VHH binders against Small ribosomal subunit protein uS2c (rps2). Designs and how they scored, part 6

Target 1, 281 residues: Small ribosomal subunit protein uS2c (rps2), of Bigelowiella natans (Pedinomonas minutissima) (Chlorarachnion sp. (q06j20)
Amino acid sequence: MNFELKNFNTIRINKNQTILIKTTNLENSSKEDTYQFILKMLKAGVHFGHKIKKWNPKMSPFIYQKLQGIHIIDIIQSYTYLKKACKLVYSKSLTDNYNTFLFVGTKKQSPIPNSIFYHASRCNSFYINNKWLSGMLTNWENTTRSINTLKYLKVYQKTNMFSKLSMKTHSIIDKKKNRLEKYFGGIQNMTSLPSTVILVGQHNEITASKECRKLGINNITILDTDCNPEFVDLFIPANDDSSSSLNLILGELQVAINIGRQKFCENLKTWKNSSSILKQI

## First folded at step 16 (VHH)

Design t2
Fold by OpenDDE, look of step 17:
Parts: structure tokens; C-alpha cells; sequence
Structure t2 (fold): chain B 281 residues (1-281), chain A 122 residues (1-122)
């Protein structure tokens, strides 16, 4: 779907159809920066939902308009919820304990897995982008066992002992390692349950969402017009089908995490310096 | 207009309890970081407790296990339950709406209440 940005308040979907964006709900007196960011969101296609027939009626509060058979997501709400999500992950990153983030998105033949990998990696976070295996979080002991096995095999393959094995044995070990890497590679360094899960593609990741809920893990989910907002405590109404939309949203979250972690480290350094025995003598 | 109005302060014996309230108005309460600060005589203002937009909480080490921050979104009210109070807890307690600068990661308070005095003394 082609669109053109005319200004902050107007988007053109085609030559004959325009949407007026209401910005009255923005709280800031100076809205220029917010306007620019919202324009960026629009340009990235964040406001494009699914076909009208595919919607979940529970998403109605977040739908702004119907246009050419597609639901238009309320971009102002998208912004607001994105900001809220960013603040949350930032604050979590800023706390006196190291919080871990798990990015989850496994929908095949979509931009989601690559986007998940890209942004999780950029903030040194964990990710599942191939397949969610039931019990990854709820059966953490098994997950840990799998992770440890993967780690072991990776190290083992670098040893001289491994080089002395038969080709057949090599093949068996390689297959096992590769399988583990495929599913657990993104969490191979995760030593505890994540504090926060960022989830993309609710329909594909329903098991992950349920496990988060069961364990009381914060779940931030990008919700498109076909999703159920009742499954998550915090969500971002947005297009989850385009690379540009995902990159914008996950990018902002990633940056928030990084900034928070940097600040945490600075605070820690300050604390360590202040707690030096030399200062107490 | 954003308003924060504290109440519940007073004189209490060591080991006693108080519950502070902060009535908030003029903004979306549940979407904001809320916090309690305190300023003791001759000291700087310090963070006591914070509640985030997911209702998770953070406490200063000095009050951990004794104080509980909570919120009632329906009432737009922030609470601080203070148990096992100590003389060193004596201060003016402030309700605050906090935010962060994204570029620097700096936490700041954009709105303060007027404060309520808590005195812990025998």
C-alpha cells in the first residue's frame, strides 16, 4: 500500500484518499520532536494494520480508521505505547540488578526473525527467532540442560580429542550441536529467566506468551489489528508485518535498553569508587 | 495542570507506621513513573521509592523491607506504607512524577508535590 506524508496531520494513501491525524491527545506543550517522530513512524508504515476482515474486535480502541479495506492503527496510540514500552525497558535496565531481555519472534517467511536477531544482538540481549519450544521458560531446568549441552559441544569440537574421532561420530556430534544451536543459540548465554520478553507475532508466539504469564514475566508485545490485547499487560499497537515498522519499534526498544545499561554501568562505577576503602581510611 | 498533593505525615514513635498518600491530577496517572522522595534536615533530597509503569517497584537500600510503594490508578493516588519507622526516617516526604532524558539517561522529576512532614521521635 502506497502512502505519502503531506504533513504531521495528514497522510495520503492514494491520490484520492487522505487521513487526518488527530494529535490532541499529546501531552507535551512542545510537540515538534514528537511530531517528527510520529512522521518517522508513519513513514515506516507503523500505522498499517491488516485487512478489515482479519481484525480482532478487541483491537477496536486502537483502530483509527478504515481505509481501502485496511485498518489504520491510531498512530498516536502507537507512539504513546511505544514510549511507555521504551520507558519500561529503560527503567529495567537502569535498576541495580542486571536485567535480561529476551526477544521472541519466529514467524517464518517474514521479516520478524531477522529483525529480532538484529536488534537483540545490538543490545546484547537474548533471542528466540527460529522456533519456540514448549517449556523453554516454564521448564527452565530442561532449557538449562540443553544450553549446557550446546556449550559443552561447542567447546568439545575445538579440542584435539574431537579431531581424533571418526567421521561418523563427528557427524553425529555436529548434527546434535547444530540442532541445539538452531533452537538455543540465541539464549546460550542466558543463565536465568529473563526479566522481560519482547514478543513479535502474537499468533505464532502464543505459547511463549502463556509461559510468560504463568511465570509472571513482563511481556511486551507488538500487537497488530488481528491480535488480542488481553493476552499482554504491555503492548504496542503497530504493524508487525513490515520490516520498516519492526525495525523502528524494536530499534527504539533496543536503544532504550542500551542507554539504560550504560547508565547502570556508570552508576555502578560511581558506587564502586565511592565505596573504595581508600576513601574510608 | 499537573498537581500532586501529599497527605498522611505526622509524628510517630520509633517502630511505628505511617501511610502517606499522594493525590494526583492533571495527567494520565497510570502511564507515568511515580516516586517518593524525602529530604531530611540538612541533607539533600533522596529517592525513597519508585513505581514504574508496569507497577514494578524500586526502593532505596535504607528503606527496603520497611517501606512499600503502591498505586491506585482508579483513584489516581500514590501510597507509601512506612513500617518500622526510625528516627533517621524523619524528613519531608515528596510525591513526584519522574521521567528520563533519553539522550543522557538522566532521571529527573518534572513535577513535585508540596511535601508532607514525617517526624519519628520518642
Amino acid sequence: as target 1 above (281 residues)
Amino acid sequence: EVQLVESGGGLVQPGGSLRLSCAASGFTFDDNYMAWYRQAPGKGRELVAAIYNDDSTHYADSVKGRFTISRDNAKNTLYLQMNSLRPEDTAVYYCARDDYEWLTGHRYTDHWGQGTLVTVSS
Scores: ipSAE 0.000, ipTM 0.235, lowest interface PAE 12.7, mean pLDDT 87
Fold by ESMFold2, look of step 17:
Parts: sequence; structure tokens; C-alpha cells
Structure t2 (fold): chain B 281 residues (1-281), chain A 122 residues (1-122)
Amino acid sequence: as target 1 above (281 residues)
Amino acid sequence: EVQLVESGGGLVQPGGSLRLSCAASGFTFDDNYMAWYRQAPGKGRELVAAIYNDDSTHYADSVKGRFTISRDNAKNTLYLQMNSLRPEDTAVYYCARDDYEWLTGHRYTDHWGQGTLVTVSS
């Protein structure tokens, strides 16, 4: 029978599977703009979770269905939480300095480290994509000392005194600098603790998550179906295995941060200029 | 048309308290950023406190521990509870709202109130 679902849009996953999106449940944004973005999320594979047996039952509210041995994440909730996260990072960028955001994701043999580096770099934010060292935030004084050592060695390597050192000493210093660059290069210009941390790969970053909670630092986490939502303040239920999914989600956060930074800079100039004018009067 | 109207300013002794209110009109409260700013005579405008769409807050160092921002979305009202007031807190206090339209061009628009005067003196 011919059947039209006035309040639904149908998206075919493959020959055997279809998904219905109930249009009346979408947010009060333009429903067409929302629908087009949800299509983009589906094409990026945001909704593909892990195998059913690998799931964490606490993710149950965010799972739409089980299909072909995997969980399908509720794409409407993915969209809703991403929107909330984007508005949040925009607002924090508007009120915080440039050193607010730290992107963290170190899982080897995954797209996570490269995606973290790429997006943090494009919004003038900090990152840890090699290895989280215990105490990086909770022992900030020690972290600052390591950062200062890295900066010192970078300058020292350019001096004439360094060029005169023995080959053995030269090698020792090079190795130390390279190790510090590996772990601290992404935060070497971070002058204070971040106000917001964006985490990808919860299982690999449990130490970072614990440090954020101890320090009262907000974290935003991408949670796949095998993750625990109890350990995070704000999360986005989404596929964390796919480069396309990660780059879409982190890309939207990147753009929101950049827009907020632009507004912050505009506000700062306006208020500085107003103060100068008042002094002249 | 969005309007923000501050109230609750006045004269208070050092160590005293005031509660500022900001009534919104022309719209229903939503998940947008809201904040209090202040401007003392002869000085630039500065952020005092902000509340985000997840109800987390931010305070300037000069007021942390003394001021509390809050809002009541059912009444479309933003509040600033100011305790342990100091002469340095004397300023015109402004309520602000910033609208951010995610996905639809990533546009933003500021909304400001006219301000309410707070004077802290003996």
C-alpha cells in the first residue's frame, strides 16, 4: 500500500534497513537545516556503535536499535547533545581567554590522535594526543616546570655554546627535548589550567577524566556504546571509531570555538577603546 | 524585540548586600549565554559573572566567593546576589544576553540592558 509519513523522513541505510526520523520531535531550529545536518551525520557514520556484546548498559537510553550485531546510536540525541556542546564552547570562548580548551585523545591505531591535533590546531586550542601523564593537571606546578624546561631547551639548542658540546652530550639533550616535545608540545603555551577539556576515547583517558573531576574542570566527552556516561558532565553519544564521525563532531566544536573567540576579541577592543575615550574627556 | 531591564541597584554600606535582577521581555528564556558586566566611572566595562547553557558559572577573580549569578527560566529573570560589597564594586551593572544561532550561519547578536547603579560607600 502507498503510505506517506507526514511527520517522518525515511533514510535508507542499506538494502535491508531503513530508519525513520520523526520530524515533529526535532528542535525548534529550522527543521530543514536540522534534517540536512542529521543526514550529514548519518553519512559520516555517527550512529554506528560497537558490537552488541561490547556495550555498556548505562548507554541504553542513547541506543536507537540493534542492527546486524551492532548498536545503532539515537542520531536525534547525538544531534541534540552536539548542539548543546557547540553552544557551550561558543559561550566559554566568549568569556574565557584563548587558553581555555584542551583536546585530549591518545588511542593509538585509531583516528583519534590525528583528529585531536588537527581540530585543536585550527581553533588555537591545546592538545594532548600522544600520552596523558598522570598529574598533568592535578600537579600543575610540575607540569609547568616541564613546559619551562622544554622552552629552555629549544632556545639553548640554538646557542653557540650548544654547538660546541660533545656528540654524546648533544645527543642526550636532543633526546630530552624530543621527549618533552612529544608529551608537552601541545600545551607548551598553556599558562593556566584549562576551563574545558574535550575528551575522545574514554577508556584510554580515564586518568584525564579523574583529574578533571578532582579539579572541577568541565569535560565534554564523545561516548560510544561501550562507554560509561556517569564519568562525564556533558557528552555526545557518537561513533568514536570513524575518522568521518570524529572530524564532523570535532569540526563543529572547532567552528563554534572560533566564532566565540572572534566575538571575545571584538568585545575586548570595544571596551578598551571606550575606557580610553572616557579618560580623554 | 528583545529588552533587558535591570533593577535592584542602590546605595549600600561596605560589607552590605544587594540583589540585582534582570527582567527579559520580547522573548522566552532559552539555552543562551547570559552575564553581568559592570563599568565604574572613568573605567572600561568588565565581565562580572556569566551563566552558561548548562547552568555552569564563571566569575571574575575580583568577585569570586562574594557574588552569585543565577537565573529563573520560568520567570525570564537573571539574578546577581552581591555580598560583602566593597567600595571598589561601585559601578553601573549591565545585564547581557548573547544569541548564538548554531548551523544557521553561526551568527550572534548582543543584547544589553540600560544598567542599574550600585554605590558602595560609608
Scores: ipSAE 0.543, ipTM 0.826, lowest interface PAE 1.7, mean pLDDT 81

Design t3 (from t1 with G103L K104T H105G)
Fold by ESMFold2, look of step 17:
Structure t3 (fold): chain B 281 residues (1-281), chain A 121 residues (1-121)
Amino acid sequence: as target 1 above (281 residues)
Amino acid sequence: EVQLVESGGGLVQPGGSLRLSCAASGFTFDDNYMAWYRQAPGKGRELVAAIYNDDSTHYADSVKGRFTISRDNAKNTLYLQMNSLRPEDTAVYYCARDDYEWLTGRYTDHWGQGTLVTVSS
């Protein structure tokens, strides 16, 4: 999705490199904060795409240039879309504590699964970082059954009845519980479908993306140069295989969710207390 | 300075309709969160409807299907179309905006003065 800023400025990154910045006319302090954050994005490698031959032509509007056989992502658009995504998750967290966020990223031999777990855990959100099972959202009844079985086994293993079972039966139940924990542990407390899904690694998560579209669940996706923006409601053009890039982007989303949730809780306390006093009188 | 002015409230019979407007000033071409809240006598303030920066919307269950939130960025105006009004909808309706600066994590709430909607025979 294209966001047009009316004003353009340039940032000199080093002696031989300049990047065009599309900016809104803002106060000096706001422009300085923007400039410093864009430098932080560049240092994190947010702008490094994949090899040119791996690109998807539909990402063309988000590619700034070609360097050393790779595409360089337009960092201004990365900033603009990240800003929009952060404001969105903040406001969704602010208006309804029942808005649930599901972080999804399962690409093996990449920083994605660990980054997903780290950031989802730090904003009390759910995650799938091992494997997306087909129908995990679209067949929610089956998913709920698996979640309930996992919860049951966790409680059952602590009972005296379980302690009396043979070692062979202990092992069978342990294996089943560990398998369910592997796939469903990150969503075991999710009582309904999520309102927003944050995806990383579109190629590995195409099934999840299609399930979101079928169910009308909004998704926010980090799109590298080899990805298809047509599958996404809101995307952030960015490097998706660098730990520093992922942690910067997911970290900003994590913080926005936490601030919105804190504000929601403060509003509930203020408004509930006032109502309670009046009802008693 | 952001300023919000509500209008369009009044007395209507059950089943009637009203359209609330919130004229906003102090910004242009802005996609920050905006919402309608209401406060009935003796009750706490509650969310009625919200519009997000991607123009998606959220409605309280009590008004879903009857109320529609929208905005016109060219006029800097937020609307709430209220249909099939019930006596339970009687409240002061407030326009709200939250200016969230995502880089600093700071936010500022802006509220209108409110417009009274009374639904009675």
Scores: ipSAE 0.649, ipTM 0.868, lowest interface PAE 1.1, mean pLDDT 82
Fold by OpenDDE, look of step 17:
Structure t3 (fold): chain B 281 residues (1-281), chain A 121 residues (1-121)
Amino acid sequence: as target 1 above (281 residues)
Amino acid sequence: EVQLVESGGGLVQPGGSLRLSCAASGFTFDDNYMAWYRQAPGKGRELVAAIYNDDSTHYADSVKGRFTISRDNAKNTLYLQMNSLRPEDTAVYYCARDDYEWLTGRYTDHWGQGTLVTVSS
């Protein structure tokens, strides 16, 4: 799909259709910068929803129009909510460097698992991208046991003791380790419940969402036109089926996390130094 | 111009209560990270409480259960309700805003002048 800039407030999405961008409601210091970013979002396909028949009526406030049997998401709202989400995760990372983020997306045969892994890794966050097992958060004790077992087995396999075992025993241990790594590998270093969950693919991750709600864990979800906005604390209306869309959104979030963490570290250094100076006086 | 003006500090006995206010101007209040910091004599500045753009809150361990941060968007005012005050809470309390520019990744910190809270018998 080709996008052409007609003017500051309109974008042509094809030969016969244009999207009106109401920039008057944007609070940014530079409307031009915001506009350019919105163009980037459009190019990434953030505005493409699902087929009209698959929609959740509760998403109606976030739907801009219908195009060739597909719902078009209001890109301005996508931008606004993305901005809010970025500010939130930035702020969370600012207040506590150990504030943990968990990225969740397990939908098979989709770009979601890879995108989750990529962006979670880039901000040293935790992730679940294979399968959500019931009770991962609500039964944290069991999760911790599984994590510890995984860690133990990894270390054990590197010992001389392991080398003395039979081939059969090796196989059993390896299978167990691999299974644990498959499900818990992305959270093997998570020592406490996450403060924030970033979730992609609401339908596939409904259990995760419910657990977050039960525990009062902040849940940020990318919501497509077939999703339910009532299940999340904060959401970003956006295409969750495109790698380009996901990479843009998750990319912005992980960058915000990194910037917040960096600032946190800088602040700590400054305050420690100040304390030392004051002690000398 | 962004301005933050703290008020409500004073002398209070241990176990007493105070409510600090921060009058803010020059920005949209509800979409910003706001926080209270304090600096005790001879110590560095430390985070006391924060409120996020989703109205969730964060507290230092030392003040959890005793202090409450809140805001009134209509009045552009940030509050810190301090209960069960202790001598170790004695400090200058500062209101702060982090102006995070998301698109550029830049941030600007804004601070008030501070208000002194003294907890003493």
Scores: ipSAE 0.812, ipTM 0.928, lowest interface PAE 0.6, mean pLDDT 90

## First folded at step 17 (VHH)

Design u1 (from t3 with G105H)
Fold by OpenDDE, look of step 17:
Structure u1 (fold): chain B 281 residues (1-281), chain A 121 residues (1-121)
Amino acid sequence: as target 1 above (281 residues)
Amino acid sequence: EVQLVESGGGLVQPGGSLRLSCAASGFTFDDNYMAWYRQAPGKGRELVAAIYNDDSTHYADSVKGRFTISRDNAKNTLYLQMNSLRPEDTAVYYCARDDYEWLTHRYTDHWGQGTLVTVSS
C-alpha cells in the first residue's frame, strides 16, 4: 500500500481510500513532523488489525474502519498512545536507575520473540521471549532460585571440576542449564521485580498480565483488535503481527528508555559535582 | 514560555507540616512529567518526588510515607504535601518539568526558582 500525505489533515492510503487525521487532538509543536511520523507508522503497517470476525468488541473505540475484511486501527490513537508510552518509560528511566523493564512476548511462529529480544537487548532490559512460566513474578523466590541455579551452572561448566565429570553427568548438567537458559536467560541478571512490563501478544501473555496486575506492576501492552483493553494500565493500539510494526513501536520505547537512563546518569554526575564544590566553599 | 513558580516554603518546627505549590504555565500540564527536587546546604540536588503522565508517583526513600506529590490539572498546579518534617528536610525545594520530545529523541527540562523550607526548633 502506498501512503501519501495529501495535506495536513488527510493521508491517502490507496487510490480510493483516505484517512482523515484530526489534528485537533495532536498537541505537537511541529505538525509536519507529526504527520511524517504517522506516515511512517502507516508504512510500517501499524494500522492493520485482524480479520473482522476476530475482533474484541471492546476495541471498537480504537477501530477506524473496515477494509477488505480486516479492521483498520485508528492510527491517530496509535500515535497518541505510543507518545504517551514513550514519555512514561522515559520518565521512569529518569527517576530511578534501578527501574527495570521487562519485555514479554512469547508467541511462537511470529516475529514477536525476536523483536522482544532485539529491543530489550538494545536498552539493556530484561526479556521473556520463549515461554512465560506461571509464577515468574508472583513467586519471585522460586524465580530467583532458578536464576541462581542457572548462574551457578554456567560458572561450574567453566571449571576444571566439570571437565573431570563423566559424559553422562555432563549431559545431565548441560540439559538442565539449557532448560534454565531457555526460560530464564533473559532475566538471569534481574535481581528484583521489574517496575514496568512491556507486553506483546496479549492472548499469549494473559498470565503475565494477571501477575502484573496482582503485584501492581505497571503493564504497557500493544493491543491489536482482538485484545481486551480492560486488562492493561496503558496500551498502544497497534498491529502486533507485523515485524515492521513491532520494530517501530518497540524501537521508540527502547530509545526512550535509553535516553532517560542517559539523562539520569548525567544528572547524578552533575549533582555530585555540585556537592563537592559546595563542600569546598 | 514555560514558567514554574514555587510557593509555600517557610520556617516550621520538627514534626510540623507544609504544603508547597508550583504554579505552571506555558505547557500542557497533565501530559508531562513533574517533580520536586531539593538541595540542602552543602549537599547536591536530589529528587524528592515525581508524578508521571499516568498519574503514578515516585518518592525518595527518605520521604516515603511523609510526603505526597499531587497535581491539579485545572489549576496547572503541582503540590507537595510535607508531613512529619525533620531538620534534615531543610532545603531549597524546586519544581521541575521534564519534557521528552519523542519525535526528535530530545528532552527539555525547566526549573523553578525554588522555595526555602527550614525545619528547626
Scores: ipSAE 0.864, ipTM 0.953, lowest interface PAE 0.5, mean pLDDT 91
Fold by ESMFold2, look of step 18:
Structure u1 (fold): chain B 281 residues (1-281), chain A 121 residues (1-121)
Amino acid sequence: as target 1 above (281 residues)
Amino acid sequence: EVQLVESGGGLVQPGGSLRLSCAASGFTFDDNYMAWYRQAPGKGRELVAAIYNDDSTHYADSVKGRFTISRDNAKNTLYLQMNSLRPEDTAVYYCARDDYEWLTHRYTDHWGQGTLVTVSS
């Protein structure tokens, strides 16, 4: 381990690239843990933004410097906002066990859809990773009808009555079910609007962001240098093009959600057990 | 040192009102989940109301519309306004906070000593 890196003055990324970090931006009581996590973020490429010409000037407070024609995101701010986001999702998980989180990211030919699916699935949360249909949240009654149809078709396909239908009818029903699964599969168990939506790829998800704002639903967005922070309630300035960066950021959110859900379930079990015992007495 | 001190409990007749206060110290008030819990004699602990660091709130079904949680960040004080009190609201009310350390995946519960609310004729 390089002792000069423990001072947080200079961190080498590779043979010819060095980033200066100021020690005063780090928390006192956990400097080693913080330092190791910042190194992990740097290795994952969290700090690599878009080309300078594509940037949004309102992201300027979150840009550290320019390197080889791209903006470098201030990794200390990425860390700070990620910490804030993790604490928030943990806290929201503590009082709600199911309809809390919806992960959204549909940008084709990017790591976003797969990362969204992977992490939402691993924290018992909902996701939209194929296409955001306008009105998915603001027209919740229509969305609920589509969800109910999907659930019905899944059960119907397993019945004896379905097995007796023609091959043509089998194909028609299977096509309809597959279409509904494509768009609604990630929210089929969502019984009410989510309390928090986690967005990746602001430009592709502007409709989802606007629906959250209209409904008063908390919106946490991974925000690259080409995005507008004024459209978001809470954001994490970070690289959204790299699977390593996305998986690190979404992975930390996933863990925070899981810890909060675990505590919620433990509390709920304790309350139910105590109530059941009291009723019997 | 995290410290939570509740006050404002007492005896009240059904239909009455009380305002509970929780003075908090030793942390950045806006950065943490805060909640009110209650425990009736011989019963389990239950959540009454919560406020998140984004100021959104949550209420148990049994108190919705009657209780209001709020906080004053300048005074580091959490409040619970309790209206239309019923005998089933009789309990010791606790102010609670949960400190989550996200890098280590650990949390620490902090509880006040509680304040008794009695609703009876």
Scores: ipSAE 0.527, ipTM 0.800, lowest interface PAE 1.7, mean pLDDT 80

Design u2 (from t3 with L103P)
Fold by ESMFold2, look of step 18:
Structure u2 (fold): chain B 281 residues (1-281), chain A 121 residues (1-121)
Amino acid sequence: as target 1 above (281 residues)
Amino acid sequence: EVQLVESGGGLVQPGGSLRLSCAASGFTFDDNYMAWYRQAPGKGRELVAAIYNDDSTHYADSVKGRFTISRDNAKNTLYLQMNSLRPEDTAVYYCARDDYEWPTGRYTDHWGQGTLVTVSS
């Protein structure tokens, strides 16, 4: 009993919130949490960049060293920028359900499209993982039209009227619906422009990045050693070729978004109940 | 120790302006979300404006274009400039911050005591 009391040097209690702080454990826990997470990042290969000759010199500040012809990314900076990005998406999720996130990554024959789909799906967010079409955001009216056509065709294909059409007509409509699903399925329920875009594979997503800048939409980008940090508002220097690296980084963003959304929902419930009580007075 | 102290509330005519201040201590503004909330009589508490750790901002639709959130890191002070005030803006205004502890996922919010703003003839 006394041994455990020694570990709780400071206990902070708020009327609406109870905070347990151990002076020794907090500092040691924070250092241990940091070390363990950096170990996870190393095991996931977050620090492995591209071949030296493919590098962009503007990434120089984020490169730790060269090893066997490959740049090694500074893992401490990867950690620091990931922390900043997670805090940002948490706080944006906390303030409005309409702070929407769009995950973008379309590089074929890479783990990017699958990782994008997996993590966006698990935090009620939108995604583009097949192909970014020019104007998807800057020409939002056209994009909305395409989304509405997709929704219409999905319903139409289930009608009796559709079942009576020729096989040629079935094929034409099915091909159009499949094309629209391919490009717009991940944003089918997006009713307005996103507040934040998370990009992976900058070289494949240059058009998306430019559209975000034109529209003033914040983007968070995973930058490998061959990327340009000048095109990004917030970036995470990291390996963008490894499934384990991508899933670690996108997973932390996913979790932060979910926690912020949960807090927002809890706040709404608390404030609704408070309003009902005040009306009785 | 985190302390948030609001000031600048008062009685104002419709169409008038007020500037709220929140003096803050015990944390670093650059790393943390801060916001203004309000609670009108008989209503629930609602977000008015937020400023994020990258200094980007968000406003409720009802105040967009009329209110401006800002902060001065040298003074450790959060501001809310309220212009073109309406009777429906009458409320107690609260300064808030939320500490998000990554990678653990724990969070802690802090609230000021509030400052009353009354918009009436």
Scores: ipSAE 0.686, ipTM 0.881, lowest interface PAE 1.0, mean pLDDT 82
Fold by OpenDDE, look of step 17:
Structure u2 (fold): chain B 281 residues (1-281), chain A 121 residues (1-121)
Amino acid sequence: as target 1 above (281 residues)
Amino acid sequence: EVQLVESGGGLVQPGGSLRLSCAASGFTFDDNYMAWYRQAPGKGRELVAAIYNDDSTHYADSVKGRFTISRDNAKNTLYLQMNSLRPEDTAVYYCARDDYEWPTGRYTDHWGQGTLVTVSS
């Protein structure tokens, strides 16, 4: 779908159709910054939902308009919820440097797995982008066992003992390692349950979402017009099919996490120094 | 102007309870990260409890099960209910706000003047 940005309050989807953006609920320190970012979101295609026939009626409050057979997501709400999500992950990072984030998105033949990997990696977070295996979180003991096996095999392959094995044995070990790497590689350094899960592609990740709920793990989900908002603690109404949309949203979350962690470190340094000074007095 | 004013500190016996309050002004209270910090004599400042913009909470291990952070948005007031107080809880307690300015990425923090809590027999 082609669109053109005209100004802050209007977008053109085609030559004859224009959408008016309602800006009445925007409370920001800098209106100009908000405006510019909303334009950025629109350019990234964040407002494009699915075909009308695929929608979940529960997403109705977040749908702005029907246009050319697709739902248009309320970009202002997208902005607002993204803001909230960014503030949340920042704050979580601020309070605990060991606060772990798990990015989850496994939908094949989509931009989701690559985007998940890219942004999780950039904030030293964990990720599942191949396949969610049932019980990854709810059966943490088994997950830990798998992770440990992977770690063990990686080390073992670097030893002289491994070089003395038959080709057949090498093949078996390699296959096992590769399988474990495929599913657990993104969480191989995760030593505890994540504090927050960022989930993309709700339909594909329903098991992950259920496990989060069962365990009381905070779940932030990008929700398109075909999703169910009742399954998540916090969500961002947005296009989850576009690489540009996903990269924008996940990028903002990633940046917020990094900034929070930086602040955490700064605070620790400052407080430690203060303690040292007091000891000298 | 952002202002944070703590109250409720005082002298209490071990095992006793106190409730601290922080009156906040100059910002949207419910959309912000709020927290209680404390600084004991000769020690550095440390996080005690935090409440996030989704109303979830975080506690230091040393106070889990004993302290409860909450807020009243209508009153713009942050609370810290402290039960089963111990001598090691003796400190100046500070209310703090940390605001992440999205999408600019700027962050600012604000602190109250603190309120002294002394736990002693």
Scores: ipSAE 0.858, ipTM 0.949, lowest interface PAE 0.5, mean pLDDT 90

